# Designs tried in a protein design chat: VH-VL binders against Protein ULTRAPETALA 1 (ULT1). Part 11

Target 1, 237 residues: Protein ULTRAPETALA 1 (ULT1), of Arabidopsis thaliana (Mouse-ear cress) (q8gza8)
Amino acid sequence: MANNEGEMQCGSMLFKQEELQEMSGVNVGGDYVEVMCGCTSHRYGDAVARLRVFPTGDLEITCECTPGCDEDKLTPAAFEKHSGRETARKWKNNVWVIIGGEKVPLSKTVLLKYYNESSKKCSRSNRSQGAKVCHRDEFVGCNDCGKERRFRLRSRDECRLHHNAMGDPNWKCSDFPYDKITCEEEEERGSRKVYRGCTRSPSCKGCTSCVCFGCELCRFSECTCQTCVDFTSNVKA

## First folded at step 21 (VH-VL)

Design AA4 (from Y3 with heavy chain S30Y)
Fold by ESMFold2, look of step 21:
Structure AA4 (fold): chain C 237 residues (1-237), chain A 122 residues (1-122), chain B 107 residues (1-107)
Amino acid sequence: as target 1 above (237 residues)
Amino acid sequence: QITLKESGPTLVKPTQTLTLTCTFSGFSLYTRGVGVSWIRQPPGKALEWLALIYWDDDKYNNPSLKSRLTVTKDTSKNQVVLTMTNMDPVDTATYYCAHLYESDSGYYFDYWGQGTLVTVSS
Amino acid sequence: DIQMTQSPSSLSTSVGDRVTITCRASQGIENYLAWYQQKPGKAPKLLIYAASTLQSGVASRFSGSGSGTDFTFTISSLQPEDVATYFCQQYDHYPYTFGQGTKLEIK
């Protein structure tokens, strides 16, 4: 049989083969790695699902418990809660994967690499004491209702969230990453949309003297995404 | 540098609703894994956990006070708000907000605000 | 609710002495236990989490041990600035609960 597990773009570059050794249910997708996972409650036993790990640090869990389950996409914390786990929220310790036939908590696996990286970059370790470099605020329109939602591009993670939203032709209000909203939430007033949150001028078209964290990430030689194009245009203009 | 500051009224009357605001800097509730909690300490007594809200709007309240507590966030303002209804003199305490971060080793309160004393009396 | 019981409720010792404080949970909490220091009129300060891991910037004279229901906090050589109330907190179950505290004084 042809194993042809070779060099693949994105998904196959997330982890070395030895890092996934003996892990159950490994599936490498276009921009993710997927594994079998679970969470155990004393009352209900094991809830089993599939975990997808993305380079953005996103973690998605898809339930396999019931055909037609409405909880097809969960965060690890939501999955822990869904499983009926009796303890406090500790999904890094309570959600497990199978390695060599044994349950291993996520906190003891390489699978949290990208999640932890994204959390650290936005957290206490960031020393932004002096003049700060930032990208202007951007708006993404909902495909269903047309309402626009504000993205603040202050960190690499926030820029990635905007990048992903701009790349999704079916982006909806419910996909807004900062808060749980629907199309029923009121759109920001039009007069406030003119303000873009720049340090030099709140109403700027862009900070021509700065480089966005997300744009730095998206500046691969082959990357022509609109976020990188817009940032480059703004600094050149 | 992570800092938190509690603000709101320092004197309230019995049955009144208390609203406290935690304003913070050095972190954002846009950041994955971040949470903010409310804890109180009656004078000379043990600390009591009240409520917790995570960046993803997941919320937890102390069951002993569940119907009285509401915690909300305004991520763009770096604020978390605690609302506590039907205040009673036994609710006199110093109220703290605290930072919580989802680490590989567990989930605990690593940075605290200075606290604000709220006195409930007629 | 998980009740956290500390012992002793207070103690008075001398500079340089070894200080030991115990904390007992009413049921197993694995290692989901933190220790805090609270100086008079100040907010609590995290010293130890996961029962035994020192928080960044905390002096090495502080240590913790234990798992399950029985936990120990130790100051290897008491310093004058260690006058405070110390308390444990479990974070295994909601509601999070705290010990009643141990007041530490220098005699």
Scores: ipSAE 0.589, ipTM 0.814, lowest interface PAE 1.4, mean pLDDT 80
Fold by OpenDDE, look of step 22:
Structure AA4 (fold): chain C 237 residues (1-237), chain A 122 residues (1-122), chain B 107 residues (1-107)
Amino acid sequence: as target 1 above (237 residues)
Amino acid sequence: QITLKESGPTLVKPTQTLTLTCTFSGFSLYTRGVGVSWIRQPPGKALEWLALIYWDDDKYNNPSLKSRLTVTKDTSKNQVVLTMTNMDPVDTATYYCAHLYESDSGYYFDYWGQGTLVTVSS
Amino acid sequence: DIQMTQSPSSLSTSVGDRVTITCRASQGIENYLAWYQQKPGKAPKLLIYAASTLQSGVASRFSGSGSGTDFTFTISSLQPEDVATYFCQQYDHYPYTFGQGTKLEIK
């Protein structure tokens, strides 16, 4: 019975001290790094908040815009909306942190290093179950039925399949080459979905390949897709 | 290939409700980050944004027309429907639906339908 | 609402000429600006997004620049097929707003 004790990466291991030293309001928690963040609206000015970054790729924002703001554990997108900025859901660029005394968009920081778009539903409920969130699976939504289908990423081939699915805007259940999943099959339980998402960390043990950290589509080391090729070429330049 | 097509009445009487349907292909509203927007253009005039609906059913309407506009989607049919109440001759325009997708560059209208001319006349 | 002001409203130039259109936003919109080409009787076509990024499949003679409030659209060498109305659009804030358009004609 191999105790797969998913090593809870301590918040201290998420970022190098050098990466955080110029950021304002840095607090290193047990399993997160917290920083001061904000969002500027033309109408209301700056809404200030605290951003927590988790190794799971989850981002949580506690709003401090006004005394008594009851908004807790907001997503960055929700925080953007809450700030009164009626923007086109560009929170990566609109939510900022203070680095060296300047407002720097999240997209230009290391804080999104572990961010996975799949982590949006950090429901409080799943934290209570003590389940060690480990990156093991990825999910792709079916364009026919809307159900998210599981990719285990336990083999090179599975990684390739996932990559291909991610690259296909019209991907559907029937496109699974093996273990044909139909749209009639039940979707994976929400509890299982909590364990999804690549942390894009070199230490990630949840998948066999997490390559091209700057390319969200790439999970295959030998990817030949144009996006990955372009990314790789640009990184080398 | 992404395609959009507007359909509905081309003639509406004053005070009546306009219902337009955008049928699209090449993308899905099951896909995170996808949206469909409605834009209109009166003859010889500038474009006016009307409404937007996202994959998650989040909706935005032009405040100037908010009370008159409703946007809905049928994701399974790849359709988005715009309703506009209390039509007036001033609402005569070519109505477009357009695709948008979430990117680091924001939401812009990368693909458009051909548009449908709606004339409001008694 | 963010107002988008284009200049000029109309332009007549010769083939091969450099064309410059400006768009000014009433407030800062960073780089969340798009440029569209609309030919007569056709839907708008996206040319530029993020103020300066050329849309895939668009000719390299088209370019955009600017940030904040002032933006510029440029055609390096006007071609006959470029006769159209050009629109800027901000997508920083709802409601999205368009410029009034610039009608481009060839002399």
Scores: ipSAE 0.072, ipTM 0.627, lowest interface PAE 3.1, mean pLDDT 82

## First folded at step 22 (VH-VL; from AA1 with light chain E30S)

Design AB1
Fold by ESMFold2, last read:
Structure AB1 (fold): chain C 237 residues (1-237), chain A 122 residues (1-122), chain B 107 residues (1-107)
Amino acid sequence: as target 1 above (237 residues)
Amino acid sequence: QITLKESGPTLVKPTQTLTLTCTFSGFSLYDRGVGVSWIRQPPGKALEWLALIYWDDDKYNNPSLKSRLTVTKDTSKNQVVLTMTNMDPVDTATYYCAHLYESDSGYYFDYWGQGTLVTVSS
Amino acid sequence: DIQMTQSPSSLSTSVGDRVTITCRASQGISNYLAWYQQKPGKAPKLLIYAASTLQSGVASRFSGSGSGTDFTFTISSLQPEDVATYFCQQYDHYPYTFGQGTKLEIK
């Protein structure tokens, strides 16, 4: 069967049970693990929230400090600021979780595993032999002139830009997100239209344009791409 | 290998706006956890931190100068730009850009550009 | 702002001697302190971070210690190439602040 069954187990397979043992507030979702987290300021005390860890390396924090909207998703850095902590940005050291009743900084936990792995995979500053990118580049054709424009698929945001462009039947050169161009700009020459990025890897869950099936980086719940629609229907079922 | 290089005018008149560009290689602001900072050193004086921009566009300015400073990035060109308004002779200094990485040990400046001397005079 | 005070402001000593430089913060900064070397006309070079961790590629004669407000930088056996200005920097609070420097010379 296609990717259907693999999608249903992603969240539950992020960490071994023993790695999460004694952590407070553990909740396993379809594509994430959630735990209770917090950040302490000397002026305001503890700010408490929920941290979601994704296989893409994304980290999302929902803070309950205000009675208002639960849907204010924060990065760990934004949560650190929100908490009123007086020090400079050091969220790996200042955001904590509860393990066995004790506050433990994120940097001392397994919870940063996917964040740290995604940094190495996408970083050009790493010098490991055969350093790789998250996704290969893709091309989108202009509805007016037919010229193709290169999209880099290196982050979730860039993957969203590409997916949105592929879903837009009226996409034009003027919609290109990396630079202000028009149909008058010359198309990249055919000898330079090479795909860059993405190699086959057990950790790459893939998209339809990548040889590594199941890559979570390209799944967006609001996207109209068939891959994302299929993912959304499977998760909601 | 990480390298950074500062470019821009070396002579500026009082009240003018200074624009400096940091061009770097060996890393990208598409990479999680990286940042670029601006630091200056007046002749014979201590270093002074100016501004910092992270890969996720999070920004911090020295409060003593914050209304005068703007830091921006162009990730696709591997550039960070510092704009400093209303220059004064006391702003004469060597201006550096520097790399930092969000590590478990904290966030310090591990690689620096060569610096560019900016003189503010009539 | 956190003030960083170094001592001494300058020192002159012989090749092979042990060199000690101190850095005091006006308030606690945990271990978020770095030491830099700056040779004339050059950019600073990171030697030590997290108060005591040696940067990759830096000679083992350099070391650091301390936590809180009081920090020490040591060169175990001074070499001719170590002539430079040395300074500390805290990165616990914005703005990041630097010590005024210690000018090291060979006698």
Scores: ipSAE 0.593, ipTM 0.819, lowest interface PAE 1.5, mean pLDDT 79
Fold by OpenDDE, last read:
Structure AB1 (fold): chain C 237 residues (1-237), chain A 122 residues (1-122), chain B 107 residues (1-107)
Amino acid sequence: as target 1 above (237 residues)
Amino acid sequence: QITLKESGPTLVKPTQTLTLTCTFSGFSLYDRGVGVSWIRQPPGKALEWLALIYWDDDKYNNPSLKSRLTVTKDTSKNQVVLTMTNMDPVDTATYYCAHLYESDSGYYFDYWGQGTLVTVSS
Amino acid sequence: DIQMTQSPSSLSTSVGDRVTITCRASQGISNYLAWYQQKPGKAPKLLIYAASTLQSGVASRFSGSGSGTDFTFTISSLQPEDVATYFCQQYDHYPYTFGQGTKLEIK
């Protein structure tokens, strides 16, 4: 019984320190590694941004090309386009990071490790009936501002946060424990909300493979809610 | 195994709109990095790239035909549709759809459909 | 648009001969070049990508070289089944563009 404990790899475990030490702008988050990245346009010059790498293989870029740029959580391809790159879509080669003071294409870095793995798994999983149930991202509305906030359900802790939020009729942005999300922050654009971190499709709006009706990660034995109680009772059965 | 198949009318009248459907298997447009492209080849002539669509709904058309081309996808059906307006006899060609493979250096056409001959004639 | 010029437009050679086809781009395209084989009445088949990388399942007698503007496709020893039209294609810029093709025949 191989406990495929999907090791919720903490951001610190995503890459070896040695792999990141020469990269510029490295920040290790809870579930991601962030690095400085950019894309060069012959016309517009360098667009600088921050790249977040997730264990799921997701890549998110926050653009800092100009003061006031509000482009957040772009795909690398979208960022490439945003930068005004004149070439065909080749973001793996066109998006670069700074390593040892030099611009290095993403394709030549370890940063695409999880992206490449996820892409391979998606191609294989369509063949194998054993679709690993994954948790897609979910949204909860803030009772103060009415904005929907994204919950990632990749770890037990994240699942707990979401579970608590869903159980709290008065949940608000300020109840996020780690991310200081305030009601002042803009709501995620609808075009981005469609991306829910499905392992098979980033744009999955909900499929049988990414909807969980209850598992050990998202049910809690100590919780007194009916869904957790029912789950616990059935598992002991 | 990746397979693509073009379907649609084989005869179109001048000024009419051509609609071709590419149905594929072995990959999904839910898959990150995947794309589908349309290419045509007039009889005895070179290949001409028409348009492409990526998994994230990003689209590109040949500028020479941009105003006439529309590409859409139905991810759930594994289909990509090409629409070309104001057809002319000069548009007579074999039309291909092809899989776009994501490489470290860009996209190329690793798998092709068999093609469908479209004749534009009054 | 990037123009791709192939040379020659046609050639006739003997079985076992070395075949060389060249492709020139109107501007630098690094190694973003592919070579395709198209047999009569068939769809193009990818042979080479990234200017010099052999596609999986393609015979080793096929090879590609070059970078920037000048590229070469080679068949080390021509086989009867190699009768086809060969195309180069750049994928560095939109629109993607193809060479005019080289028709290869056996004397």
Scores: ipSAE 0.879, ipTM 0.953, lowest interface PAE 0.5, mean pLDDT 88
Fold by ESMFold2, look of step 22:
Structure AB1 (fold): chain C 237 residues (1-237), chain A 122 residues (1-122), chain B 107 residues (1-107)
Amino acid sequence: as target 1 above (237 residues)
Amino acid sequence: QITLKESGPTLVKPTQTLTLTCTFSGFSLYDRGVGVSWIRQPPGKALEWLALIYWDDDKYNNPSLKSRLTVTKDTSKNQVVLTMTNMDPVDTATYYCAHLYESDSGYYFDYWGQGTLVTVSS
Amino acid sequence: DIQMTQSPSSLSTSVGDRVTITCRASQGISNYLAWYQQKPGKAPKLLIYAASTLQSGVASRFSGSGSGTDFTFTISSLQPEDVATYFCQQYDHYPYTFGQGTKLEIK
């Protein structure tokens, strides 16, 4: 969220894919990782929500019991209270996520990594080495109308979708994987295309490499496109 | 090194309001996960939890004393203040403040102040 | 409110003896139980949290066990400096509640 400590990590770099394995509702945002979470009370049952984890250590929960106003933000402790939990404040143990179909307390997950690091101020500076960057959003042009559609490159699957779209000379708006759209939908304004999803700054330095070239997240060794072939034969990872 | 110290009047009259200040060092209420609690012990009797305030201003009072207790913090001064209205001789006790921290095992009182005896007498 | 019933209320025993104190909660509190030592005229000192976890710097002769409603505190070999009142405290529900204490003395 904020750059109070002078740095912001892109969401795709917050956790390894293995660390998020089998978690329900994983969504990688521009500067966060989001998962489904909940808290259980004996009286009211399960309260279900979306937890966002930020590199600053901030944790935000949006409860799904409301109409879905994105302006509502709860701390985990406030969410615990909201759920009607009968116990004293113990949100690390009372707020759960679903892993492999089972409720798992936050305290037993990697999701508290950045929260705990921000509580230990002496360890935060060692987290950021500048070796990893988030992929910037990319745009793919429709072969019929020429309109460009935004692809988020925050996971391997999203990177694959973009890679496949760039390799398809007949790609059309109807092939857009995130929403059902046609060429009738208006194109995103050019001023908004400057924001590539890792910060609102026009000078965002995020990963600019082709998905087949230049980073470990986007390496598709089985791909036959010329960029992947060139990478396999000529360049170092 | 976490230390806490209670300060305030040692003698109050019935019906008066007691104000106690907990001044601490070795932690800050700017830090995530910390809290300060007030607990009292009448002479020779069991401890009674009074109130708790967390770093994010989340507060809890003992329901048996609910309308009598106010807990506030002054983070920049490293202070937590307890106000207790309508004092009665039964409220004569040693008053402690204590530190607690978020853990995977919940919140328990890991460091205590030395305590201050408050006598309520006519 | 969760009532904490502690027994015995007092005991007197010899240096080197094993000491056992019990604490019973009026409802299940999982493992959210702490044990404190209070010497005369002093503030309580945390010994054990989470029913069985020793606080940093606490001697290994102190131990705790139990979950749910029944909890046990043990001193494996009583030392002269262990003369104190010991009490349990649940932190599963507000209000936090304490046992009435066990006065431990040496014969």
Scores: ipSAE 0.503, ipTM 0.763, lowest interface PAE 2.0, mean pLDDT 79
Fold by OpenDDE, look of step 23:
Structure AB1 (fold): chain C 237 residues (1-237), chain A 122 residues (1-122), chain B 107 residues (1-107)
Amino acid sequence: as target 1 above (237 residues)
Amino acid sequence: QITLKESGPTLVKPTQTLTLTCTFSGFSLYDRGVGVSWIRQPPGKALEWLALIYWDDDKYNNPSLKSRLTVTKDTSKNQVVLTMTNMDPVDTATYYCAHLYESDSGYYFDYWGQGTLVTVSS
Amino acid sequence: DIQMTQSPSSLSTSVGDRVTITCRASQGISNYLAWYQQKPGKAPKLLIYAASTLQSGVASRFSGSGSGTDFTFTISSLQPEDVATYFCQQYDHYPYTFGQGTKLEIK
């Protein structure tokens, strides 16, 4: 019984102290590292914010551009746009942190380490059989309110929940078993809908974390949904 | 392998609306950092950027054509749709869709569809 | 809009010759420039991005240089298969804009 306790990497282990010592506004959280960041617009000047880096490769920005700015948990791209940057979308170069008193683009820092690793893992999974299966979050639309709700596919049980939801033509927000999501809750902003994992190409052979009704590897043996039953019956024939 | 294919009418009448569909494989608009762009090229002329859409539904249109252009995506079908209203003979061109990739140096067109020639003629 | 001006508009040279194409931007675009090859009846193919980075699978005889406003595309030794129109493109600002193209032919 291998305890795959996913070692929640503590924020203190994400970066070496030497890597962060010259950065401004460093705060080490439980599962993230936070630094001061910003984006410069020729028209509006500097928008200042806080960047959180997670071991998953997720990046979240809390904007502090003006007193009363309520923008929280922005993607870097959303923050770039919010700052009024006049250039084309290129947040890796436009969003900066302060190192040794100088503005340094994120692309020139260690802060994108986990972001880049997470992106590569998702792209390589198409080439090598042995690549760590990236878990991909999925969304299912509510039949009552039309809002898309996020399903985390990090465990077999979560994958099963998503599978069941996809198989239910009448699925609604209230059908979430653990997190009581109501139709009154706001839909997740598009910028927060971060998808990681399988490209869902027609050549995808599937994985244990990829819920694909047409993939044998994505099916649960105990699933009683008609789609799975039909698929299993046709494969045996 | 990344592939893109443009589909739609090859003949449009003046003042009508053009609808083109880009169907792609080898990538998904569920993937962060991915986008699809539309570019056109009149016969024997330079390329003109039209519009793009990113994975997070962020969209940009060429300002010269902004009022005429709409770009949408169906992520589940691996499709991006371009709509262009009030077509004119001057809009006769080969229309391309292209893959946008996020690099440390911004977004550029690394893969292109074969293009589809659209003729606007009465 | 950022205007991209290519020079020359057309070029005829011999196999094995060095080919140089220039692209000038109307304003500074740092290194956000790409070069494309387009053969007759085909879609453009990316050759160079970030002004000087060779796209994977592209022959080493192709190169790019420059930053700011002035950029250069070079073929070190022209091959028969290099007959095409070449385009520069800036991706620093919306709208993205292309050069007018350089038609390359062999004598």
Scores: ipSAE 0.857, ipTM 0.943, lowest interface PAE 0.5, mean pLDDT 86

